# VHH binders against UDP-D-glucose 4,6-dehydratase (TGDS): the designs that were tried, part 21

Target 1, 355 residues: UDP-D-glucose 4,6-dehydratase (TGDS), of Bos taurus (Bovine) (a6qlw2)
Amino acid sequence: MSVAGRAESLGPPDSFAKRVLVTGGAGFIASHMIVSLVEDYPNYMIINLDKLDYCASLKNLETISNKQNYKFIQGDICDSHFVKLLFETEKIDIVLHFAAQTHVDLSFVRAFEFTYVNVYGTHVLVSAAHEARVEKFIYVSTDEVYGGSLDKEFDESSPKQPTNPYASSKAAAECFVQSYWEQYKFPVVITRSSNVYGPHQYPEKVIPKFISLLQHNRKCCIHGTGLQTRNFLYATDVVEAFLTVLKKGKPGEIYNIGTNFEMSVLQLAKELIQLIKETNSESEMENWVDYVDDRPTNDMRYPMKSEKIHGLGWRPKVPWKEGIKKTIEWYRENFHNWKNAEKALEPFPVQPPFV
Key: E = the ipSAE of ESMFold2; O = the ipSAE of OpenDDE; V2 = 0.75 times the mean of E and O plus 0.25 times the DockQ between their complexes.

## First folded at step 9 (VHH)

Design q3 (from j2 with G56R Y59W V62D T109E; framework vhh_sonelokimab_d1; at its last look DockQ between E and O 0.03; V2 from the best seeds 0.00; counts 0 for: pae E 17.6 > 2, placed apart)
Fold by OpenDDE, look of step 9:
Structure q3 (fold): chain B 355 residues (1-355), chain A 124 residues (1-124)
Amino acid sequence: as target 1 above (355 residues)
Amino acid sequence: DVQLVESGGGLVQPGGSLRLSCAASGRTFSSYAVGWFRQAPGKEREFIGAISGSGRNTWYADSEKGRFTISRDNSKNTLYLQMNSLRPEDTAVYYCATDYEDKIWYTSESYDYWGQGTLVTVSS
């Protein structure tokens, strides 16, 4: 039974103050963004474009699925004809581009797919947006485009030095997006965020994966030594950052979205074990950890400066202790929101969950 | 006609706290963003912050971030401004305003309806 969400006859495009296209909206961060926009901007029409890949779930949007100012469209950003028609028919004012292949481990084995979706797809989208004279185009990038550093903090002017295929694809896509600013003064804004955690994330990334493994009485699989550190932002904080950029972000500019909260993968595992297994015993904690081979390339850390977005009035608000508890609770009840979520729990190298 | 009525202003000592209220009438309060502004004598009106219709999202001016908290109770059609650690420079008339376009801009021109304001005086 094709849950084709009945596209209720959306009034004429002129009935809303703005029409916002969000790509990848059935994913993780984008779903939070859509929920926020739909709930808080009743005069905005929010159009969700998603191809519904393995990591997508419409359950992420269940709370707003029946709202009048929300529309879901299934489609692929790599389909240039479809995308062009979409812009012609939906009269888009603003684009928030989240759609991407994002799993770094998969990027090592399926690198060309990442190039196709992240680079070609983005190019198709920004081109169509430009032709449609969109008033603002926000491209969501990653801190990984800077590459790894132990001592140097990256600012928005730092050179891109990606070390993996995912980061490379995101960096390349940035180049295309930026080129439209350079050539046409098309109003693009690029964001580069640290790692995001929270509800709605497919359990292939470190935090949802470890949570899910432990909740299923399985061990955390740590790549290498686990000494690599990441900065973690809670999903709602990142959404607020995007809203800030949407309102105050200057065309042609890049904004880092970072946090001072940094944790090693090993420490993360320990903390999650403590929280989920309710143990403070180091010996017991060891029973819940397995070590596996490291990634071909694994950066130690991604330190970023975020003074630029701070200047716009944004700061992370949600403490780690609060955010992680909320996240753990959510996955206890929602792990099976995705088809074959258990496949995501396999250690790397992992067969694509869609195979 | 939409009416906004601010209350809770008064005299407070430096370092003190004050909670302002704004009562809204006429339209569905929960459907629209609402913001706080203030105007000191001889100065331009300045944005303090705003809150979305649902109350889920808030925006603040950089200068007031951390000291001031905006909230709303949609069941009471009321907007609140909690002010902590008040300073003499916070002395101003405080205004609430509605944004029926839900743009949540930082400029006063973006807001449609205004209250009459309530005076806050911070003095020892």
Scores: ipSAE 0.005, ipTM 0.292, lowest interface PAE 10.8, mean pLDDT 89
Fold by ESMFold2, look of step 9:
Structure q3 (fold): chain B 355 residues (1-355), chain A 124 residues (1-124)
Amino acid sequence: as target 1 above (355 residues)
Amino acid sequence: DVQLVESGGGLVQPGGSLRLSCAASGRTFSSYAVGWFRQAPGKEREFIGAISGSGRNTWYADSEKGRFTISRDNSKNTLYLQMNSLRPEDTAVYYCATDYEDKIWYTSESYDYWGQGTLVTVSS
C-alpha cells in the first residue's frame, strides 16, 4: 500500500482522496509530520488527535491551523468508545500513531501511566483501526526497545531487551501492533528511531533542556559521567523517513530510522556551551557543567543499522551544525511555547521515595 | 505583493475553445501555486483547478476534468487556462488567485491575491 500524492481529485472542500489520522499531533515529531502532510497533500484530510498533555502545544500547528485539509480533534486514545466513534465518523484511511508518554526519567516514577497510555492506548487504537479496515497503520517506536550495547549494532531482527519502563511499554505495544499483522494480516508497519531533536520538543529532553538551561544562565546537569552516547537525528529528517515508510514500507515490517551522527552527553554539553555562551575556553566551560547522580539504569549506546530504510531511498540530510543552530534559535524565541516550560528546567529527583 | 491580471475572455459559441491568460507581477511567478476559479451570475466562486509553482503538479475540479488544461510559461510570467468543448453553463467571470504561503486551496476564501477577472460568455 502507498499514499499517492495526486489522486486526480480537487473537488469541493468536503471531498478528499484520503483521510489520515495522526495521533499525538500537537507533540514534537508529529507536529512536523502534520505540517508536511497538510502543505504537500492538499487533497488529503489530515486529522490531528491529541489530548494536549504538558508536552503538547497547538502553537506547533499555527502555520496550518486554518487550512481546509486540516482538522484538530481533542481526545484520548485510551477512551475506547471515543476512538470507535472517531473511526466511524471520520472515515479514516491511514493511521500514523505517534501518541505516547516518552520521558524516560518520568517512566521510573509513573510506570503504570506509561503502560496505560503506551500499551493500552495503542491496543485500543489498532483494534479500532483494524475493525474500520484502515489501509495502513504506522506505529512509531524507539531504538530503546533494543537495550544498550557497547560493541554491536542492532538491526531490525535483533531481540528486544528494554531496560526502563518507557522502553518496555513501547516494546509491549509493538507486540500488540504486530499481532494484528500475524493474526489478520492487518497492514501495520513499525518504525524505531534514534533520538530526535529540533523545534517543538518539550525541554525536558537532553538537547532542548541543555539549550534552555544555558539560555537562562543555568548549568547543564549531567547524569553520571556523561560518557553515554546517543545518535541524534534532526526532526525534518525523521519526518522524511516516516513519509518514505508510508509510501514504500512493506506491511508487517520493522524499519530502523538511524544516523551515524553520535555524541556523548558530555560532548553535547560542551558543544552547546561553546555555541550559546560563545566561548572556546575549557576553564569557562567547566563553569557551565554540574554532575548529578545517575539514573537507575542508563544505557551507554543504542547503535542501529538502518540498511532497510536506506534501501527505500531515505538518508538523513541535515548536518548537525545546521540542525542544532536552527534548534538553538528556535528555543531563544519560543521557550514559552508551553504554558509551564520552566518546570522542565528543574532536575529530576533521584533519591528513593522513602528517604 | 503579487498582482494578477486575467485576459482572453469573450464570446464563444458552444463547443468552441478559449485560452485565458493570467499575467503576474511582483514576486517570482514560478514560486507561486496558482488557482483558477469562476463565478457565474448568482453563484459562489467555484474552484476549477490549480498548478504548482514549479508546474509539476496540477489539480482539477472533478466536474471539469478532461475539458480544461492549466499550464504556465515562467519565461513570460504567465499562467494559462485552456478551455475546450465550452458549454453555456461555462458562462462566468474567470479569476486566477494565489496564496501568500504558496499553497493550493479548493475554496476561494483561502486565497490572498486575486485578479480582476475576465468574462467568458458561451451563447446558448
Scores: ipSAE 0.000, ipTM 0.139, lowest interface PAE 17.6, mean pLDDT 83
ESMFold2 (binder alone), look of step 9: mean pLDDT 81; pTM 0.816

Design r1 (from j2 with N57D E64V K65E D99S E101R K103F W105Y T109K; framework vhh_sonelokimab_d1; at its last look DockQ between E and O 0.28; V2 from the best seeds 0.00; counts 0 for: pae E 19.4 > 2)
Fold by ESMFold2, look of step 9:
Structure r1 (fold): chain B 355 residues (1-355), chain A 124 residues (1-124)
Amino acid sequence: as target 1 above (355 residues)
Amino acid sequence: DVQLVESGGGLVQPGGSLRLSCAASGRTFSSYAVGWFRQAPGKEREFIGAISGSGGDTYYAVSVEGRFTISRDNSKNTLYLQMNSLRPEDTAVYYCATSYRDFIYYTSKSYDYWGQGTLVTVSS
């Protein structure tokens, strides 16, 4: 198997060794995964399923869009008849399920949409994959299912205690996926990752939002004090983690994909101001920050241990300085990767307290 | 009963170098990350860098990247902060801290154990 440049010599489509469905493939993380799979596995057919919502862009896939081992199918995982037909027609061997609604602030406003897409859509998908006897089903979840903690690190055996509608929908979806292992020994694997950053992320999330605001000479808007912290993984590191789980992950298991790197939202803003506005002046940095009301729920930290996936041979390799530099450069040239990118820079609504 | 003791502070000219040490007693730090912070007069404690328990991963604030190097000698239960190309704005009391997790925190409130600090003064 070759990395690149040999796709045109693969032969007929029926000669593909495996057929891999990637849901949400026009999105952030999944597009990096598809590019890597298409380039590195020319004898695998990579099938991108995406409904093309506002966070998606087929531009994320331009470099591989004409490869013989890649196809795009537009569709909705919530359409059970479509999904059943897809598995009957495309002879899928492996599923990588990334499609989800992911924005925490949006989940407070559109909670039922998160339930519909994340829970019902996942249930449709795993049911169809099981009926089709798919060889491996990887569900991409989040460290937020654990809930926040100041002094406890979560391993994969820790109970789920989600504190917002997004995290709750992911936790519920995990329950449906796990039930297929428990009942049928259907070979599912669940991954729970730290926050990911890098190119292709729709700039409503904190890192690309702050980068894009500063590059457009606007202030970073910080919810609450900004003292909450997150662990940030660079996109290529997380792709390597998914490849590791694809190759070596055990059926029925859960794998944390994390990093020791942790930063508060306030410190993140200060570092981005320094990098983008090229200043060390405290007074100038204060010009670039605004504070707004906090979210109804705002976990302080999501610390987790990743020793299981380290045992499979994966560790993050991209230092923060390198990853954030590449990310800043990408948004400088690619802010208009999405038609509605300017909308991402608007403040998100904060729900009032219950009366 | 774990204790952290910083040493190596002093007066240095701009452009000079200092090496700070953080000696730990009471137990081994090889499993836990250690952070370095500084506090200038009238300011809050500022994260400057951290190192993982094995010493394989280091993290730095942008303001010190390329000038400061953090290392550890687990056989001596000691951590080091090598400070090069010092500037007047580096004047502060420097602290090492740990939370007994192999997890890097940028926030001072996440650290439970602190040394007493060592003063570094950079002036002409």
Scores: ipSAE 0.000, ipTM 0.171, lowest interface PAE 19.4, mean pLDDT 84
Fold by OpenDDE, look of step 9:
Structure r1 (fold): chain B 355 residues (1-355), chain A 124 residues (1-124)
Amino acid sequence: as target 1 above (355 residues)
Amino acid sequence: DVQLVESGGGLVQPGGSLRLSCAASGRTFSSYAVGWFRQAPGKEREFIGAISGSGGDTYYAVSVEGRFTISRDNSKNTLYLQMNSLRPEDTAVYYCATSYRDFIYYTSKSYDYWGQGTLVTVSS
């Protein structure tokens, strides 16, 4: 007799001031966003839509899973019928669209899946949101849409020149989202963030991957020379940026969310080795690094200007030292929150973690 | 060209404290990360710590974490290394270094400009 847990009857939709749909909420950044929204906005109903792919974990939401102003719905944004029904039944006021395929390495081998989920799925979602007359639609994009640059910093007016299938799919999705502003003046806002790190991230990205490898007494696998640099924002800072955009972002506008903190993959590896292995010996550090073939295309850096969002009052607050230590500690206890997390630790090219 | 000049080195007893300074000239000091290195006799030069151009980010080697503090005064174009709880193994020539970029590097080869160094001796 399967004890069907009594879904506590969420009060009538009219009991909340706003109903916010967050897609991809069982993922990394979106889970932090949901936690923040649920805790800080008790008068908002937060609806989490996630298909629960390989990189998703409901453990990311355990702290708020029983809150009255939180609802989880399993579903696929690529299912147009489902999405339409969702908007009709849940009376959504605001959409925060995080759901995407995001692993750049996988995008080289499964590019069509990225196109389908990131482009078609986004198109389905923004169309449904428009028909439902949503009051604000925030599309979460990436700095990678600008392409790589050594010298030039990109602002929000810079042309999109993506160099990989992931970035291309995100850029294409932007075009569809922006088209609704252009054609209908539908209130869309696009954000372009630098790399985000922190708890709740599936260990396929460079920071959680290196942390997990080292914590399991394995070597960091560096693609190419490791001289490529990335700007890293801590998860809570990015959430604050989204909250700022939600509150103050102008419809039809794009906002870069960047930081001046920049580090090479090689330096990142060295720092993590120092922190986790408690060594400052260069010779010893070398023992924890392996070099593998580079990606087909690997941009050297993504420099961005963030003066526009600074004008809204947002700044990154969490120092790297603090953020990275918190992250390292979290992964010691939470590495196994995902199915097949061990598969994520394999060097590229790898089989999809879900097969 | 960027010039760096270290000062403040000397003899100190174990458990003592010392503050080093690095005066920078030639470029906008606040635009660049600056690091501290040290070299003991017969040993390779090792990374101690670094601070970003804005001073918002600091990094330390594990061997000095909790004992050493790096700070900077951009108005004075000066970098500081506060060394507490000094040990005999901290005996070395201490160098400040900077690069053309606001990057923190752990390897000496990644830094473009170096000071002449200042000797710190920790002995009873």
Scores: ipSAE 0.000, ipTM 0.212, lowest interface PAE 15.8, mean pLDDT 89
ESMFold2 (binder alone), look of step 9: mean pLDDT 84; pTM 0.856

Design r2 (from j2 with N57E E64V K65E D99G E101T K103W W105H T109R; framework vhh_sonelokimab_d1; at its last look DockQ between E and O 0.04; V2 from the best seeds 0.00; counts 0 for: pae E 18.1 > 2, placed apart)
Fold by ESMFold2, look of step 9:
Structure r2 (fold): chain B 355 residues (1-355), chain A 124 residues (1-124)
Amino acid sequence: as target 1 above (355 residues)
Amino acid sequence: DVQLVESGGGLVQPGGSLRLSCAASGRTFSSYAVGWFRQAPGKEREFIGAISGSGGETYYAVSVEGRFTISRDNSKNTLYLQMNSLRPEDTAVYYCATGYTDWIHYTSRSYDYWGQGTLVTVSS
């Protein structure tokens, strides 16, 4: 029966106050950011731009893929005509730029691809965003731009001294992004994060790789002595940091997003063996490790100070024990989140570069 | 220097209605999103709903959808929470909260300024 004068539905908004572009949104960190934005900001349209390379998976977005405030666009940030048209048609207010090639070992053999995607692609994107009068542009960089140190903690004013092609490409991209602030006062913000771990990470990176190898009854592969250390930050803590920077970050500024939690690769392997193989035997644990030649360079540590973002009210909240348990469980059930995920478990790949 | 003051709390019978007010000083509500939260004894704060700073977009928690309505009066710089069909489970201290953006936020961590709260008691 028809109901005369029934009240209008009070569901999610039919129009959007802001339109947010997230590049690389089918990837690791960015997918967590998109899920959080879509769920927590129903009055904002969240636009996922991704070219869907081998590290990406639309399964990362399944829980929100049908939400009214979510949109996926397949495209390449290196296509300047496409990117210009995108900004003209989608009326983007905010850019969160995550899209990058990120595998350090691969960057030694595919260095020009890293330059093309990370430097040229970022330049295309920031230029188009500036011409479109985007109100905020956040570039996601890495603590690796500082270079390694055994004794000095880096703050945001420390010089960049990258030691590998991945870090070099990120440092170069920062220079292009920063130049738009310096020249035009285009409101850019740069973040430099510690290594991130958690669900959705393609298992070629050390934590998911070791988890996946052990869950498939294979040995962890350690480069050199395994004494190099990394700071590991859980994915949800990083999302909170990006949300904090989005709301409170000042234009032209750089924010370290770090943690004091630090672990050597060898210690990581030992903890994962204990947790996944459920053994306390040091002798048995030795059977799960292989050692291989070290890389051309291998930074020992990336220590950094995060006082600027602490001043905005953010600190990491997820302790390692909790975060790693959740991560182990996720890979136990989701290793096939990517087609051909088993290729990530192969030894260091050597492939010829593109023309 | 944003200050928020909730008012309008009190005792109400089950099935009754109550209207809460949130008055702001130091800035205009029409520029920022404002949320309503509640906290029952011994529980964490619970999101109720929010209205955007752009003046029309609202979102409600499923527990109150269809019963509660958020509105604003820009001439009085005041936000309202109309609560209908009240139940004993709605007994709580009710807070309004705001931040620095016009984004609608579901979570208490996204709001920077909070009122001191107003008690609503729905008798059994």
Scores: ipSAE 0.000, ipTM 0.147, lowest interface PAE 18.1, mean pLDDT 83
Fold by OpenDDE, look of step 9:
Structure r2 (fold): chain B 355 residues (1-355), chain A 124 residues (1-124)
Amino acid sequence: as target 1 above (355 residues)
Amino acid sequence: DVQLVESGGGLVQPGGSLRLSCAASGRTFSSYAVGWFRQAPGKEREFIGAISGSGGETYYAVSVEGRFTISRDNSKNTLYLQMNSLRPEDTAVYYCATGYTDWIHYTSRSYDYWGQGTLVTVSS
């Protein structure tokens, strides 16, 4: 007796006020965005498109997986036929484009994959969105498109000078997105955020990697001197920024999403060691640090002005001490949410985890 | 959009008790911290207290600590402020507020949505 599981008839697409496509939704930042959207906008259908690459996990979305206003679709943004069909079928009103290859270290080794996914994939997506007459298209970029600077703060008008293949691919994708505004007045908005940290991040980036290494009684691997600094935003703050841009962002505009909180990789390691190993001894801290060769190119700083988005009413809210504690706690229980997460803990050069 | 509606305000004698409610609508209530603020005539709005999304953590201003208790019922999307041992200086419009974080914040800037307020008058 075949228990035909009654597919609860998702009410006709006509019952939702808006349909929002979020690409890369099984990833880090996008998963937080989806969770927020699903919870805060019950009258919006949230469609998650993700190819489920090595850094993706559906566990990031477990809290909303059964919500009526949430739909997951596995697919590749580089499949132009699929993407076109998706827009026709799902009647998308808004697009939030997060899907990207993002690991800078890997971009040195697999640069063409970054170009293909980040540039070609974005071009496919924005083209399909334009044809479908989407009312708003938000492209999620990075502060790295500005390149490094020691003293000069970048604003939205600063030229793009990327120094690595990842940043280059993101910058190139911006050009395609912006071209649709210029040519067609297609309502695109571009965001450029500082480094984001928090739960749901695959442990290949510096914060989740160091946390995970230490929690597994392994040493932090610092590239070079560790004097390079990054600005860190907590995941919920960046989600609020995206929501702000979604509501108030002007088409054709770029918005930096930055913070004044800046920390060196070395200082980060020390603080994490203190928090996780519960030591204040400098000598003990040294036992948890290893130095490895630096990246081929490693920018020292990405200072960025965020006055434009401040004008929209957004500010970072989560203090570092709170955010990092929550992050550390999350990884104690969730490190194994990804396949082969242990591979992410290897020092550069790292072989991509076998999907 | 998130809507907050305060209720339960009124006139009470010094030493009396009052329970305020804040009903939230428009989103899942349990994911976000919510706070109480008050504004007396001619004064700035001040933080009273807040509770985390899960309800596991609470914070109170020194002025109300030990007298006021904040709780929430996530199943009802409702925030409560139990006020005991009320004083004339507690006279104010009381506001509930929420944002997009589950963290407790004590600054008004950290909250994005506000109720219309409910008046509490403590007078003999």
Scores: ipSAE 0.000, ipTM 0.257, lowest interface PAE 15.2, mean pLDDT 90
ESMFold2 (binder alone), look of step 9: mean pLDDT 80; pTM 0.816

